# VH-VL binders against p38371, part 2

Target 1, 215 residues: p38371
Amino acid sequence: CNFEQPETNCFVQESPSWAVKYDVVDSPKDANGDECTTTAPLVELMGVYKYVNPETGAAQLALRPATLASRAIADTTTTSADQTSLGSLDTEPKDHGFCHANDFAPAFVNVAASDTAAANTIRYEFTNVRVYSAAVAPGTQFTGELKYTSNGCTSSYVMRAVWPPAPCDTASTEPAENCGVGSGLNPEFAVVCQPTSATGTTGYCVPAGDIPSFK

## First folded at step 15 (VH-VL)

Design g2
Fold by OpenDDE, look of step 15:
Structure g2 (fold): chain C 215 residues (1-215), chain A 123 residues (1-123), chain B 108 residues (1-108)
Amino acid sequence: as target 1 above (215 residues)
Amino acid sequence: QVQLVQSGSELKKPGASVKVSCKASGYTFSRYAMNWVRQAPGQGLEWMGWINTRTGKPTYAQGFTGRFVFSLDTSVSTASLQISSLKAEDTAVYYCARQRGYVGKNYYGMDVWGQGTTVTVSS
Amino acid sequence: SYVLTQPPSVSVAPGKTARITCSGDALPKQDVHWYQQKPGQAPVLVIYDDSARPSGIPERFSGSNSGNTATLTISGVEAGDEADYYCQVWDSSSDQYVFGGGTKLTVL
């Protein structure tokens, strides 16, 4: 039976692809407290979905990092649910147009052991997620914190996300290809092209400043 | 899967020594500190200290210095607890527990536990 | 030494909500972790960093802090939830983990 979901005023653009930027906050540490090397992607796509309980009206926010999903292809030990971080979501904006999302479950995949490496787990832990849902830009930007762990090494980030995911090239002089007019982004958004690699020029448009990021 | 498997139960006389082992599997041993926790019969959990699994540096909680020694055999991903000059009050279940993580000077608890090793000290 | 105080026991009927408190000085400055220990078993991490749930832990388990008190809340309590529950913090002043005394949860 299909039930109609109750309406909430915390609008979230549901999409398999948001563009997400991670800014490092703390240096990576392992569980000994020692320095180690790990890094989240420079930029990645993320699935974002909103669920509303038709009985209670309670809302949840689901985050699915694309890089995690890509690794899940080789992982037969985790489920789609394991690879998705699900948290509670406010039903209405509470603070300057933000809807808060909390209590996220970790999203993770297991990497099987190889001849050269022990078994590993890659884990995303999200906290203090805030979706900007003001009338001027409802549900097309969000921010929060990420703890990214790989092989016992954890790094911390502030994440900034924008929808739609607009591909870009820093080497391009065409506005549509460099987060300008024609890119599909809200023209009032302050965005910048973030390459997917340190040496590359192609990537996605991400917020240029703190959320909400406006010109 | 990630797991810690400890050695079997021990029955010792006062004054003797015991060595409890904790074998790790399913993850990179050297990336996670190993904690030791004691639980006397009918009592609560008591943190004994931990050992850095990369450097082998042990840190002992107050009250667990002297007779208690943490050690590693990294070749087999094993942490060990040795108790010397055993006393009746050392009768307890001893757990090894993996440190969950460390970020920003915060320690995040223990996410994987061994099944425990019962050490009984009796005349 | 730093001390975490828990009630020795809490009783709850099936389907109801159990709340287990953990009190300590300056608790808001510390991340609280919670462990479940069933009889004859090793402890299991059920809440970390005040309110985060490890994978595999039901949503019925939640953690919160107010003042100098942390609370583990178990909604819709089941018979299988009967266990001892321990809170834990890292005490930065003494550089050691501290456990609460434990709370025995009885499901009536």
Scores: ipSAE 0.806, ipTM 0.921, lowest interface PAE 0.5, mean pLDDT 94
Fold by OpenDDE, fold request of step 16:
Structure g2 (fold): chain C 215 residues (1-215), chain A 123 residues (1-123), chain B 108 residues (1-108)
Amino acid sequence: as target 1 above (215 residues)
Amino acid sequence: QVQLVQSGSELKKPGASVKVSCKASGYTFSRYAMNWVRQAPGQGLEWMGWINTRTGKPTYAQGFTGRFVFSLDTSVSTASLQISSLKAEDTAVYYCARQRGYVGKNYYGMDVWGQGTTVTVSS
Amino acid sequence: SYVLTQPPSVSVAPGKTARITCSGDALPKQDVHWYQQKPGQAPVLVIYDDSARPSGIPERFSGSNSGNTATLTISGVEAGDEADYYCQVWDSSSDQYVFGGGTKLTVL
């Protein structure tokens, strides 16, 4: 039997908080091409929003990293728009249920000079963002690439994100605190606890594999 | 604010030497390579090379070896271009330009430019 | 040596769209950057990494690539856009930056 697939749109769960993991692709280098040590967070929360132009039907995806937003509090030189990465979004899923988002504007903040540090700019540049919008899990996972720069130190990452954000603790024996039953996550999602630091145990549940990440 | 300020115009005779300075401010000097670009009157932009602002290692483009020397004074966040044995064809505007970034063995252009220094070589 | 080819001049009426091309061998493997230079001024980066805009550059400026040609597009051209435009790539084979010959954009 030949079944016509229903038309679907690119659903994205809008939320001030997604859990986002960054896996290193290129290690950090400064603009000399020399090694440096500044990296993106291991995991962070991210605001994700979808805008649709009612006249044209064109869609946009907005990404607002929480760590950038936190730095923005002390920054009087950049606007909310500067601190948010806005790109185009497909209107309907394409390859294997993914909606593609492209042409993201950089998100950035300025850090004022201090007694111990020169002025700095922190920049997020997103590319090749793909939102999984299949019927089995519409708009609750996405992936992409990040180029992160801080004080001239640039590194690249594969980005993997899941909603909702579930706090976790690798030191806990409670399933709800280890990305299991009671965490609020889709039971079919393959997720792992990613601590916020290399030495810590607390963090957020993030995709365990490539997007879409299922058990 | 991030800026590069270059030294003033120079008038030299053939055979003389000139040193153009480029003072950086508003950012960490040692994190960004400094490029030098030449532009002869009515001509296009020519990349001369760059200097590593951390190590001081210069890299010269083809055609800009020998008489051209890149140097640093890190104490004052200044890069310099010295041209020796000046020729009439060295008459040009010389720009310093900050390297934007580096990832995966790729360089990503020049995001901050000095205002340029005019060097005129005339007998 | 690696060469980037640009048209020497492009003319456009105010409010119209200007397109400046930059052609080179195996260009898809390169990131293209664009600079604007007004008379008597230093170049200004207007597009980097093929299509990204620096802060402060109007959305009217965009970059794209197709085949071995990169294109700088300026929509709604204004008198103030009259300038020379240069494309640039890093040639990894020779470890050099290469500039195009430049294009003079005239606003009629």
Scores: ipSAE 0.865, ipTM 0.946, lowest interface PAE 0.5, mean pLDDT 94
Fold by OpenDDE, fold request of step 16:
Structure g2 (fold): chain C 215 residues (1-215), chain A 123 residues (1-123), chain B 108 residues (1-108)
Amino acid sequence: as target 1 above (215 residues)
Amino acid sequence: QVQLVQSGSELKKPGASVKVSCKASGYTFSRYAMNWVRQAPGQGLEWMGWINTRTGKPTYAQGFTGRFVFSLDTSVSTASLQISSLKAEDTAVYYCARQRGYVGKNYYGMDVWGQGTTVTVSS
Amino acid sequence: SYVLTQPPSVSVAPGKTARITCSGDALPKQDVHWYQQKPGQAPVLVIYDDSARPSGIPERFSGSNSGNTATLTISGVEAGDEADYYCQVWDSSSDQYVFGGGTKLTVL
């Protein structure tokens, strides 16, 4: 006896801007295995897009970090495709409302050599990406793992992302500017303001906990 | 643009010494360990070890201690392999290969290879 | 010593799918890398970390891991894919890279 159950789609909010936080797992090391200091951003915006093959129904997830997008302007050696990480995406949610995305191609840009620095490559490698696609908040949070490499210095991170992107300022008392009412974020989301730098106060609202991050 | 260029083929007598060079370009030399891989005629790839390009510390695989010496000339981004007291069984193609990366406890393979240097040891 | 076992040869017709296996103990705990070596050329990294493709490597190349066996899959095999293929792991117990014995892929 086969009973056909309705399938729930893996909805992903497509947007040129998600707010993404990177929490360090492994500290940066160069390819000698020695410590180095280059790290991924504390927070950045990311383009997120879903593609569906109309013939096969197969879905893909595309991730384009702002760091790569910004560096791409000066890079004549890589294409938009190179600067975007494309992976497979589940067609339906599996584990507790999550859609899994795997097999991401590396995304990268090249930085030309200068008088003071050798040529460099910045590379993003995503793995084990999971998009929260439950009905309560479909496709507005995702998590995964990032291996970030710049100039041979590699570090790993837990990635946590939320949509919409909401700018924030930890120095502000205005709720709308501190991930509260008026920020545009789902009021049920647990979010915190992550400054873009260690000493700054301005940044973006990011998940406060593991995905899904709810109050 | 990233490339490794090795020195030319060598023909040596048993007991002689040979030095194979590997010049790196297109990246920060001191950030990537340099591996050496041997391939005897008709045989598979064999890892010989690597050298830390920042500190110059060599690490040799089992079986490649004693007669094999890794060295650097950082001023010209060059790694070298010297083999002393050459034997017929040292006849092989020798490759330098850039370490791809390292994080945690994982090494990520070799992403850039030299073209190889054929060393022939014959009486 | 840690050993990776590959079949010595695999034959496939053009357009078909080739599968090259690499077996080793506790392989799931290690990342597997694959290299392609054409005659008279240096090896080229085609798969890393079990299933990741370097830039420039066709999507026809894929890697997977099941149990103690890693598999390099080449779909839509072309004449130009004829080469020797080597799997590789970093063996943390011995602190060394280990290569498989290599597999010669022949395109019929």
Scores: ipSAE 0.859, ipTM 0.941, lowest interface PAE 0.5, mean pLDDT 94
Fold by ESMFold2, look of step 15:
Structure g2 (fold): chain C 215 residues (1-215), chain A 123 residues (1-123), chain B 108 residues (1-108)
Amino acid sequence: as target 1 above (215 residues)
Amino acid sequence: QVQLVQSGSELKKPGASVKVSCKASGYTFSRYAMNWVRQAPGQGLEWMGWINTRTGKPTYAQGFTGRFVFSLDTSVSTASLQISSLKAEDTAVYYCARQRGYVGKNYYGMDVWGQGTTVTVSS
Amino acid sequence: SYVLTQPPSVSVAPGKTARITCSGDALPKQDVHWYQQKPGQAPVLVIYDDSARPSGIPERFSGSNSGNTATLTISGVEAGDEADYYCQVWDSSSDQYVFGGGTKLTVL
């Protein structure tokens, strides 16, 4: 916008990529109530953006999971807006430096039927999102809840996110490659290397504990 | 597109049987329970129960455990409601409705409904 | 058997806000669902989990659950909102979905 925007204390580092870890709360079940196996990724990159209405000062937080963006290339019926979850964002920090974001619309992508699978919708539903905005590390960590649905299989998670994304390798002895000094992360952050697969060693540095995650 | 298409309306005599079909399309049928809901003329919605579309195991609401039978033909993604020994009080619109989801102990309601099938039992 | 109580009718002028209540003893949190049914049509889910909105439902529809009363709120009411509205929960004590009796919304 070319107009002066209202000053707010709810800073969010905008980036196409934050590293986000999901920890399961409710194991996956289908809409019969039976166990199923589809889960959210262990870790993924996420686009995070803040928008402010200059006339009202109202703020919004946009979350765009990289998994949805990747699948949307194969689906012409899902728009970039559909892939992005937009919610309200507090204008002032509360609760020891947290800015709350609520009322998120779901983010989703439609996957067309194939020879091996019926049509499907992959859906992310975010709730209770809280961005850490205290001056020591403003807008570089957040937490929230995710309900993830794919192929009728739904599970729920706590999500914990950090900026910047730092690639890592659990097998590396170099600190810069294992979330240590030289990784590009704030050295006061408590982070751990989360591989992208259960059997691999490479992934991203993610918060080691509850947000705010500090040593 | 997710859709449920029900069979046409039926006029029956007391003591007869009726079968209402509900054909699903646009989603993985075996992942979503199918609910049946009754609405008598001028009345509210009444849940009759559901059927597990993977196993075919029905669950009937209290009061629907006798003459009402849920069944499936999974090869054509179809759920059916059969009502035997029809009574005048069975006159109603019958809906199939897809279970939306399940997390923990919470069901998310019924997100897709068939158009309804009117069963009229005249005496 | 668990009972959900709704007012039989609510009248609201166009452009105003309609509030439809659904009362029950100790309503389950994040488990109240709302359906809109227009005459001669099937119900449509408009709110789930107390306050979540399915895709395609206008932002004018919102919901809340205060523990013994859930409320469906429709702001900027339009003639097309005229319908019966039903609340619903899962009653874990009897393993059943339970519907409220329905509320007829009349727009003038």
Scores: ipSAE 0.375, ipTM 0.753, lowest interface PAE 3.1, mean pLDDT 88

Design g2
Fold by ESMFold2, fold request of step 16:
Structure g2 (fold): chain C 215 residues (1-215), chain A 123 residues (1-123), chain B 108 residues (1-108)
Amino acid sequence: as target 1 above (215 residues)
Amino acid sequence: QVQLVQSGSELKKPGASVKVSCKASGYTFSRYAMNWVRQAPGQGLEWMGWINTRTGKPTYAQGFTGRFVFSLDTSVSTASLQISSLKAEDTAVYYCARQRGYVGKNYYGMDVWGQGTTVTVSS
Amino acid sequence: SYVLTQPPSVSVAPGKTARITCSGDALPKQDVHWYQQKPGQAPVLVIYDDSARPSGIPERFSGSNSGNTATLTISGVEAGDEADYYCQVWDSSSDQYVFGGGTKLTVL
């Protein structure tokens, strides 16, 4: 069969955990256009869910960044709905097996002031989201754009995501611990270990290139 | 090398206290939650709760809110379980186990465990 | 209060496939973790989030969650796989992790 052409509706692998990498496009700037330093995470886990209205067939895609869910433990002013970005999802694939999702509402959380940090609102705005839906790997990779705002500082990114998440360590020589054979990922996926910090070695396996990311 | 090394076995009398330590090495301590799990002799695993290693806030499972105290010493990457007013029913193996992220429905399982500390409470 | 039910034991011939089940009412998706515990040893995570494998776990270990039953599958079973196996979920109604009662796998 030809796995570049979809055989089904826009399937999305629903999971509380996808691995998502952000690559900067526009450097951080404040409301005055001046440079600032706050950025999105290098990589994070993300909840991804599909909802379908059974009467109309209308579909929605929900994206819930784990960073927002984590901060929500201390935030009594936002709800699960505020922390989740909901957008429309096309009912049929386009453009060689991509399902497009658009019109996302922002996702955000309020972080109260502490002895060590001022109050802050962390805000995610997703646009141009495309889910790869080919039958060989249906709904297990997606790409899109993120506008991230924190501490009054806004930056933009290309996001690339893969399911399932696989923890990894760039310092390991074991293939299973460095996104290779035995990591638990489909061996046809082109992935690379992205550490969660610029100085650390541990992180998650993320797409190595443009979606769909295959070897 | 990622590991959790627990303190040695303890033989205690009823009414005494015990402190089980769990020293982490080979990873960033504050990045992983620390769970405590007990296993009575010949029985299954029982989750006791967890401690947030960034904030030090403990969360206790039902039935563990009284005599059980979780604590941290972040200067030596150590989590501790203190059990006061020991009873014979506290006889068990106690495990620490790390978990990436916060404890809840949507995070990883407990990927590294300490070797276990046997606490025996006997007259 | 939330209960995960596992068979107390499963016996499998060497080289065959072991299937260990974990049943609960409306199992949470992507929340089932599996642990292997050999006698006198600490548990080892073998499957997380229903089907993901941590590094160092052989590909012959796999997992699935079909809604009311999660299954740990071990293909090509070896004597070294003899252990107790526990499933675990997060029970959001009580804010607790819950372990199944455990399944003793014997290889005969």
Scores: ipSAE 0.000, ipTM 0.427, lowest interface PAE 18.7, mean pLDDT 84
Fold by ESMFold2, fold request of step 16:
Structure g2 (fold): chain C 215 residues (1-215), chain A 123 residues (1-123), chain B 108 residues (1-108)
Amino acid sequence: as target 1 above (215 residues)
Amino acid sequence: QVQLVQSGSELKKPGASVKVSCKASGYTFSRYAMNWVRQAPGQGLEWMGWINTRTGKPTYAQGFTGRFVFSLDTSVSTASLQISSLKAEDTAVYYCARQRGYVGKNYYGMDVWGQGTTVTVSS
Amino acid sequence: SYVLTQPPSVSVAPGKTARITCSGDALPKQDVHWYQQKPGQAPVLVIYDDSARPSGIPERFSGSNSGNTATLTISGVEAGDEADYYCQVWDSSSDQYVFGGGTKLTVL
């Protein structure tokens, strides 16, 4: 049994962890049209994988949010495939060095009812995903759109992602701990420390602007 | 398991009233508007309106503002359609359908449907 | 009164591609949803937001919305795909959902 990878121009850094920031476009509303408060995380880690069919050369991009992976530990009703959003991926770059990924299936997990909350489904729907693949920084940044639903509350976002995930602390004066020199990131990337909570200081370095995000 | 289960078929005479119930399970009832959709025999789908399941405020499509009343019993996660002064033209299958979501510009269709309730009105 | 126009019927051979159209003047500004209804059954959502598939819907179902026409495409058509298909939008000018008239897909 042997395996041979076809060569392609659309390189993607495969990793169980990319750092992904979400910036709101449409504020959260429930399916009555009323305002609600449940949102996507400010930042999270995301598994990013590329699959290539060795017989056809067709490529796919898989996105697995850490929020779904953590909930999946307790969820016996969904499979790894349900918890991973799989879409098509271009085989060569277009549009100034971008590889487009489209036709993503939703990724979701079921949260069982408890004494204090009804059962719900947490769902991610990705669209218009574009991986920056130019030779200067191949496959280490991407952008796209997210529609996030939890507890019947839906909101939409622009997502911007970078590899590797560099932990950071906005309260630190050490450059290596605040997305600067020594952080492990490409020094030409324009990044900023995004805390994981609205009140905390620790989080991950994320793109500071539109992809590709360079100084 | 998300489900909508409707009450059974009804045979009625003109001038009577009918109440079609739709019981929801497997999700947070108060987060998803409940739509009502009519399908006359051999015809297509017609939106009748919806009810906000948090507030109980109904919205009726044009043509459904008189004899058609949407209501809720939130204690049992149930939406109801009442049709008064029944006419032969009210003979149809009536569906409840859960609203999928709302983002920015649009309500996003109906992702879960009840099995339908046939109301037959004849002398 | 805003209307969505669908052909009354479409016939396609097994294994081939079916295309079901939905036309309306406001479609460039609207997200289109598609429903499959088999005889005696409730409708089932098969495409939402022009092109997205709910979980459990086969990948051979796809959708597009370009110009004044939305299209539901079913590749590799099977006998089990015989059904009526309805397009739907939310029409913000009248604050109501609008369904197309429906298309009967026949697999010969």
Scores: ipSAE 0.419, ipTM 0.771, lowest interface PAE 2.7, mean pLDDT 89

